# VH-VL binders against Beta-L-arabinobiosidase (hypBA2), part 12

Target 1, 158 residues: Beta-L-arabinobiosidase (hypBA2), of Bifidobacterium longum subsp. longum (e8mgh9r892to1049)
Amino acid sequence: TNVDSASKSTTNVAKDADVTGTTYAEKDTNYPAKNAVDGKTVMESFWGTKGSENKTDTLNIKFKDGKQKIDDIRLYFYQSSSSQTISGYAEPANYKLEYQKDDGTWAPIADQVRTPNYAGANYNRIQFTPVETTTIRVTFTPQAGMAVGVKEIEAYNT

## First folded at step 20 (VH-VL)

Design y4 (from w4 with heavy chain D104E)
Fold by ESMFold2 at other seeds, last read:
Structure y4 (fold): chain C 158 residues (1-158), chain A 119 residues (1-119), chain B 107 residues (1-107)
Amino acid sequence: as target 1 above (158 residues)
Amino acid sequence: QVQLVQSGAEVKKPGASVKVSCKAFGYTFTSYFLHWVRQAPGQGLEWVGWIHPNSGNTNYAQKFQGRVTMTRDTSISTAYMELSRLRSDDTAVYYCARIWHAYEAFDIWGQGTMVTVSS
Amino acid sequence: DIQMTQSPSSVSASVGDRVTIACRASESISSYLNWYQQRPGKAPQLLIYAASRLQSGVPSRFSGSGSGTDFTLTINSLQPEDFATYYCQQSWTYPYTFGGGTKLEIK
């Protein structure tokens, strides 16, 4: 196994990234943007949009080690499902994945294969033609009357 | 091979309701949201809303809130849109369309159902 | 709601011509703009997604460009089957909205 290939396939380049959420989403100080990249997919460590007045909310994820080649994003949503969960959360109606080009502009990630196709309640895997970028962003549109919680977002070169 | 097939044309009086069906073929019905879009004669396209095929959850454009109900029956791969308290300005072709979630693009359209509302 | 302004409303052109259609969003939609072709009496069909990417099976004479608020659809070397109405559509926020259409007519 090539050491570089093995390193790419096991390395989550989004872990502990410099993450910014929208200002309305970060208003909830219990569920800050950094929870989406802390390497935890547990119920109480998530970024939440409850209280946001925005039609959409965005996580901006700047990789700590600069420009990375990625082809695989894993996205874990929080869902209100019991008395032990925070109320008002469901997976988004949709999410939009973009990468930052060298000129600072954004482009949708090409050739996405999503499993599942729509946002799944927890685990979502998105595979795509590799991109080289310093920064990705994900824009979430909530389902009517709900907020979006992101437990983790991971990025890999597989 | 992949297609959406809609129910036939309807003629209604003001105040009535109409229910349009949309049956999916050639793909897994529960894997994609189904959207509805309408087009008044000689006019452009207007988004109505969507249904989540697995949960049955819906999102409607505000213009249609309180008058539209979207449902589905997963056992026959069929979605439905019901519009109530019809007016003459609801006269349109009603399309169901499959969304391509990665890009939020309508990649498969039904053939359309003409709904005519006249006195 | 995001207003989509499409121009021109109609174009007369000949087979072999190059045509450009513009679409402007009232606020940024990033690159979440789709183009549809609608032949008379038929449902719309997806041509371009994500501003610039061709849908499978769409001829390479179609191309899209733009980001943010200003977008174009270009048809090189028009063919008889290209005479139809073209709509842009933003897929950034609900309600998804469409341009008013551009009717491309044979000259």
Scores: ipSAE 0.827, ipTM 0.931, lowest interface PAE 0.7, mean pLDDT 90
Fold by ESMFold2 at other seeds, last read:
Structure y4 (fold): chain C 158 residues (1-158), chain A 119 residues (1-119), chain B 107 residues (1-107)
Amino acid sequence: as target 1 above (158 residues)
Amino acid sequence: QVQLVQSGAEVKKPGASVKVSCKAFGYTFTSYFLHWVRQAPGQGLEWVGWIHPNSGNTNYAQKFQGRVTMTRDTSISTAYMELSRLRSDDTAVYYCARIWHAYEAFDIWGQGTMVTVSS
Amino acid sequence: DIQMTQSPSSVSASVGDRVTIACRASESISSYLNWYQQRPGKAPQLLIYAASRLQSGVPSRFSGSGSGTDFTLTINSLQPEDFATYYCQQSWTYPYTFGGGTKLEIK
C-alpha cells in the first residue's frame, strides 16, 4: 500500500453533516433532513418530501470536517410497501448530484457510474472522478403522485 | 451495438389514434427510462414524457395528459406510445430516446416515426 | 416551465470558421444543459452534456460552457459535417424543454 492508498479514508464523511432541505414533512409526519445523515440505512429514519409543493426538493450536505476528497456516494431511498408502511413514498424519477466549487457555485459531479442506472428502491452507489469540496447537494424529482424519502446519504474516498 | 428501432410511418385522420413502438437492442431494457420527444415538420423538439420500463409508471407533459398512453413489454424490450384524438398539429416525427440518468441527457435516439394527420 | 432561448436562429459560416451559439434559460438550471446536433433527415445526437462535457466520439473542436442561465456552444475550425441544426435542452425540471434551434449553414 502506498502513501496515497494509506491516506485514503474509508469513513463516511457525510455522517452527522450539517444538512438542510427544501422541505421536511407533512404536518402529521416529521422526517427532518438530519435523518439522511444519521447512519441509519434500514430504519424508518428518513428525510421525506410528502406534502411538498415543489417540483423538486434538495438536500444540502455540508461535511462536518470541512473540505473532503470524495469519489463514492451511497444513497438509500425509502419505498412504501406492505412492510414499509409509511405511505406515499417511492424512489425518485431522477436525482441530480452536485458539488460546491470554491467560488460557491454548483457543478454536476463528473464521470458518474451509477449502480443501478435509474434510482433504485433502496441502495444506490455512485462512483465518480474525485472531487474536493465542503458541500454536496442532491436534487430529487419525484415520480408522479409520489414523495421522496432519503434514508441515508454517505460519502467516501475509496 | 446499442440502438432503438421504431415502427414505420403512419398516416391518420383527425380523431383517430396512433401507436408507435420502440424496440431496444444492445442494453438491458429495464435499466433505463425511455422518453418520447416529437418534432413537427420544420420545427423544434418537444418533450412528451417517459415510462419506467420495470414498473410501467409514467410521467407526461401536461399538454398530452389525457391523450397519451405509454406502455412497455419487457419480454420483447419494447416501449409504446399511443396518442389519441389526433389533430392536424400532432403531425410530427416521434422519437423514443434513452435517458442517461446521471445527467438527464438523451444519449440514444430511435430513428423517428413520422405520424401524419390529415383530413 | 423553463423557456430556452437560442440565438442566433441561423448562422452562415465557412469551413474553418469559429462559431458560437448561445442558449439562455428563463431561470437557473445549474449546469443541467445538454446540446444536440441534428443533421438533415436524421435523429438528434447528444453532443455536450452537463453544460461542458463532451459525449464520447464527439470531436474536440466542439466545446460547451456556462452555468445558471447562460450557455454557449463553440465549434472551432468548422468542418463540412458540422453543417446541421443545434439544439440546447434543459434537464433540470419537467417538462424538459429545448431551445428553438440554430441552423448552421454553409456560406
Scores: ipSAE 0.819, ipTM 0.924, lowest interface PAE 0.7, mean pLDDT 89
Fold by ESMFold2, fold request of step 21:
Structure y4 (fold): chain C 158 residues (1-158), chain A 119 residues (1-119), chain B 107 residues (1-107)
Amino acid sequence: as target 1 above (158 residues)
Amino acid sequence: QVQLVQSGAEVKKPGASVKVSCKAFGYTFTSYFLHWVRQAPGQGLEWVGWIHPNSGNTNYAQKFQGRVTMTRDTSISTAYMELSRLRSDDTAVYYCARIWHAYEAFDIWGQGTMVTVSS
Amino acid sequence: DIQMTQSPSSVSASVGDRVTIACRASESISSYLNWYQQRPGKAPQLLIYAASRLQSGVPSRFSGSGSGTDFTLTINSLQPEDFATYYCQQSWTYPYTFGGGTKLEIK
């Protein structure tokens, strides 16, 4: 038994996934969707929604190796501070996790246990009843006056 | 065992303010946002907004922006909603509700606080 | 804002009947649609979340279906305790909005 309840595998099946986002909200392209799956959880390597006119923004993550069994998602947010080089970011007010079924339709991931329950400022772990899917999507609702930055999203079969 | 207990009914004159309390029992207060929803007599439900229990950050429906203030005291697991410049059409039962973040569903509701505004 | 239209506004039915209540969103909300039961003089209670999932302790005679914009709550074999008003609520975008309610009256 390990202290983080580690997975049956250590393979992040979302790394280098085929990713699209509903916005590159910054005027430049420094915060593209691919930053959310590049395996980096460091500052300034994130997908950002600053300047978005959307009420919500969505990342779509298509696994590079096709259909995968997953039961564990890890989600890392960027948060601005006085010591940060990029301003106007906070964790979202909420995020919604969905998977694509074999028939191409979307469903909320069932039986989620979130740690923490609301979006935490950096690390979020979501454990759930296993699904087999090629694609997940996450829809983010920002806190008032803030944008959402996603440093990384990972998916595991634990 | 999990429950939200609200303060008692209030009768107010137009132009006054009211402050409703909501105390959490049986769960970790700081782990969930608390929302407020109101219901005018014989009418449907209307979302007022939420408060983040740790940061104190809020989000209000535009209709209430500038008249509502939500606060909390984490030491007693209690949230508050204050509505100012009351009008007769603010007469309603005010509910606090816990959000289930995975599905954004209101899974625990307080018993409601009737606020009556009349001259 | 997303408008939620609920129909019918009221239903009269007998114990044992099947009742269907419709809820329509003005734009897609995926499956982020919740159903609440409100008995007279009481707070709402969560029945169904994520369009089709039963909340713990809710009898299996309740079911939900739909996605996108069109959703249905079904009560099979109506019981006397099901006399209440039912509300749908979208949880896709702020402000969260509710349908106008369906009052279920037992004949």
Scores: ipSAE 0.826, ipTM 0.930, lowest interface PAE 0.7, mean pLDDT 89
Fold by ESMFold2, fold request of step 21:
Structure y4 (fold): chain C 158 residues (1-158), chain A 119 residues (1-119), chain B 107 residues (1-107)
Amino acid sequence: as target 1 above (158 residues)
Amino acid sequence: QVQLVQSGAEVKKPGASVKVSCKAFGYTFTSYFLHWVRQAPGQGLEWVGWIHPNSGNTNYAQKFQGRVTMTRDTSISTAYMELSRLRSDDTAVYYCARIWHAYEAFDIWGQGTMVTVSS
Amino acid sequence: DIQMTQSPSSVSASVGDRVTIACRASESISSYLNWYQQRPGKAPQLLIYAASRLQSGVPSRFSGSGSGTDFTLTINSLQPEDFATYYCQQSWTYPYTFGGGTKLEIK
């Protein structure tokens, strides 16, 4: 690591990343995976798993600027309410954070400190021992009867 | 001291219900899901399900769907598991366990509650 | 559902021996594999999480390895307190499932 890593301490390296999801909702032009990295946390800009028959669904986020050093991930979930126009969404029962190693295999991100501990509605901050990687993935397990909506995933080197 | 303390042993007849309690000490009860895991005598471990401490939402293993009800009372930091229409093969030690959400590992276990179902 | 196959079901060993316990998942669980120790009459206790990470307070003679479907728990230089039953558990998808256990007995 070098001076460039230190100077990027406030930069969201996941913005406009190459991102794909595992659910057929990836085919829905209204809620595509790119909404999870577009820099918006507004209600109508999210990636959703509604209609998925999978036990889990995964977002893969490949950083547009290649290998990055990160130690901080921010996750924003969409949550339906009686005032929301898009129903059937709640924060996941759990989410799993992994990074891609240089050999192409995946590892859990070590030493995670989560705020809050379980998935919170909207904002979640995950701090961890820095990793250097081109790609992270997040695997979501929904709560029973609900879908998962991701408004934004951000990644930082703080 | 972080700990989970469960209610005492129960003896029930087939067809009855049992309700086991699990009280949390030394941590914020509403910050973690609580899971239930059982172990029949001389057997391995079997996951029953979880309860979300704030919302009260639950997720049950399919095997128990329709027979198990998990609840909680946040004012006394206590979770409950009720199993109805008991059968002899429900005889087991029932554990509550706190989940470590980052890795989905059971980092704190209650001492267990023996439930014996016999006619 | 992900089946966890654990072997051997029991092993007899002496103090000072090295023991390896295998756990195989029926499909990939990445590294979301936990190991628990259960002493007779007691609740399980977490030993290893994320396949290879030691829980706080666990002696370094315990180690875990593997990813995907094949995992091992290794106990180097067995101590008298290590004679217990060991369980692996996948935490990738619900229902979370456990291996059948390995009872480690003194020879």
Scores: ipSAE 0.819, ipTM 0.926, lowest interface PAE 0.7, mean pLDDT 89

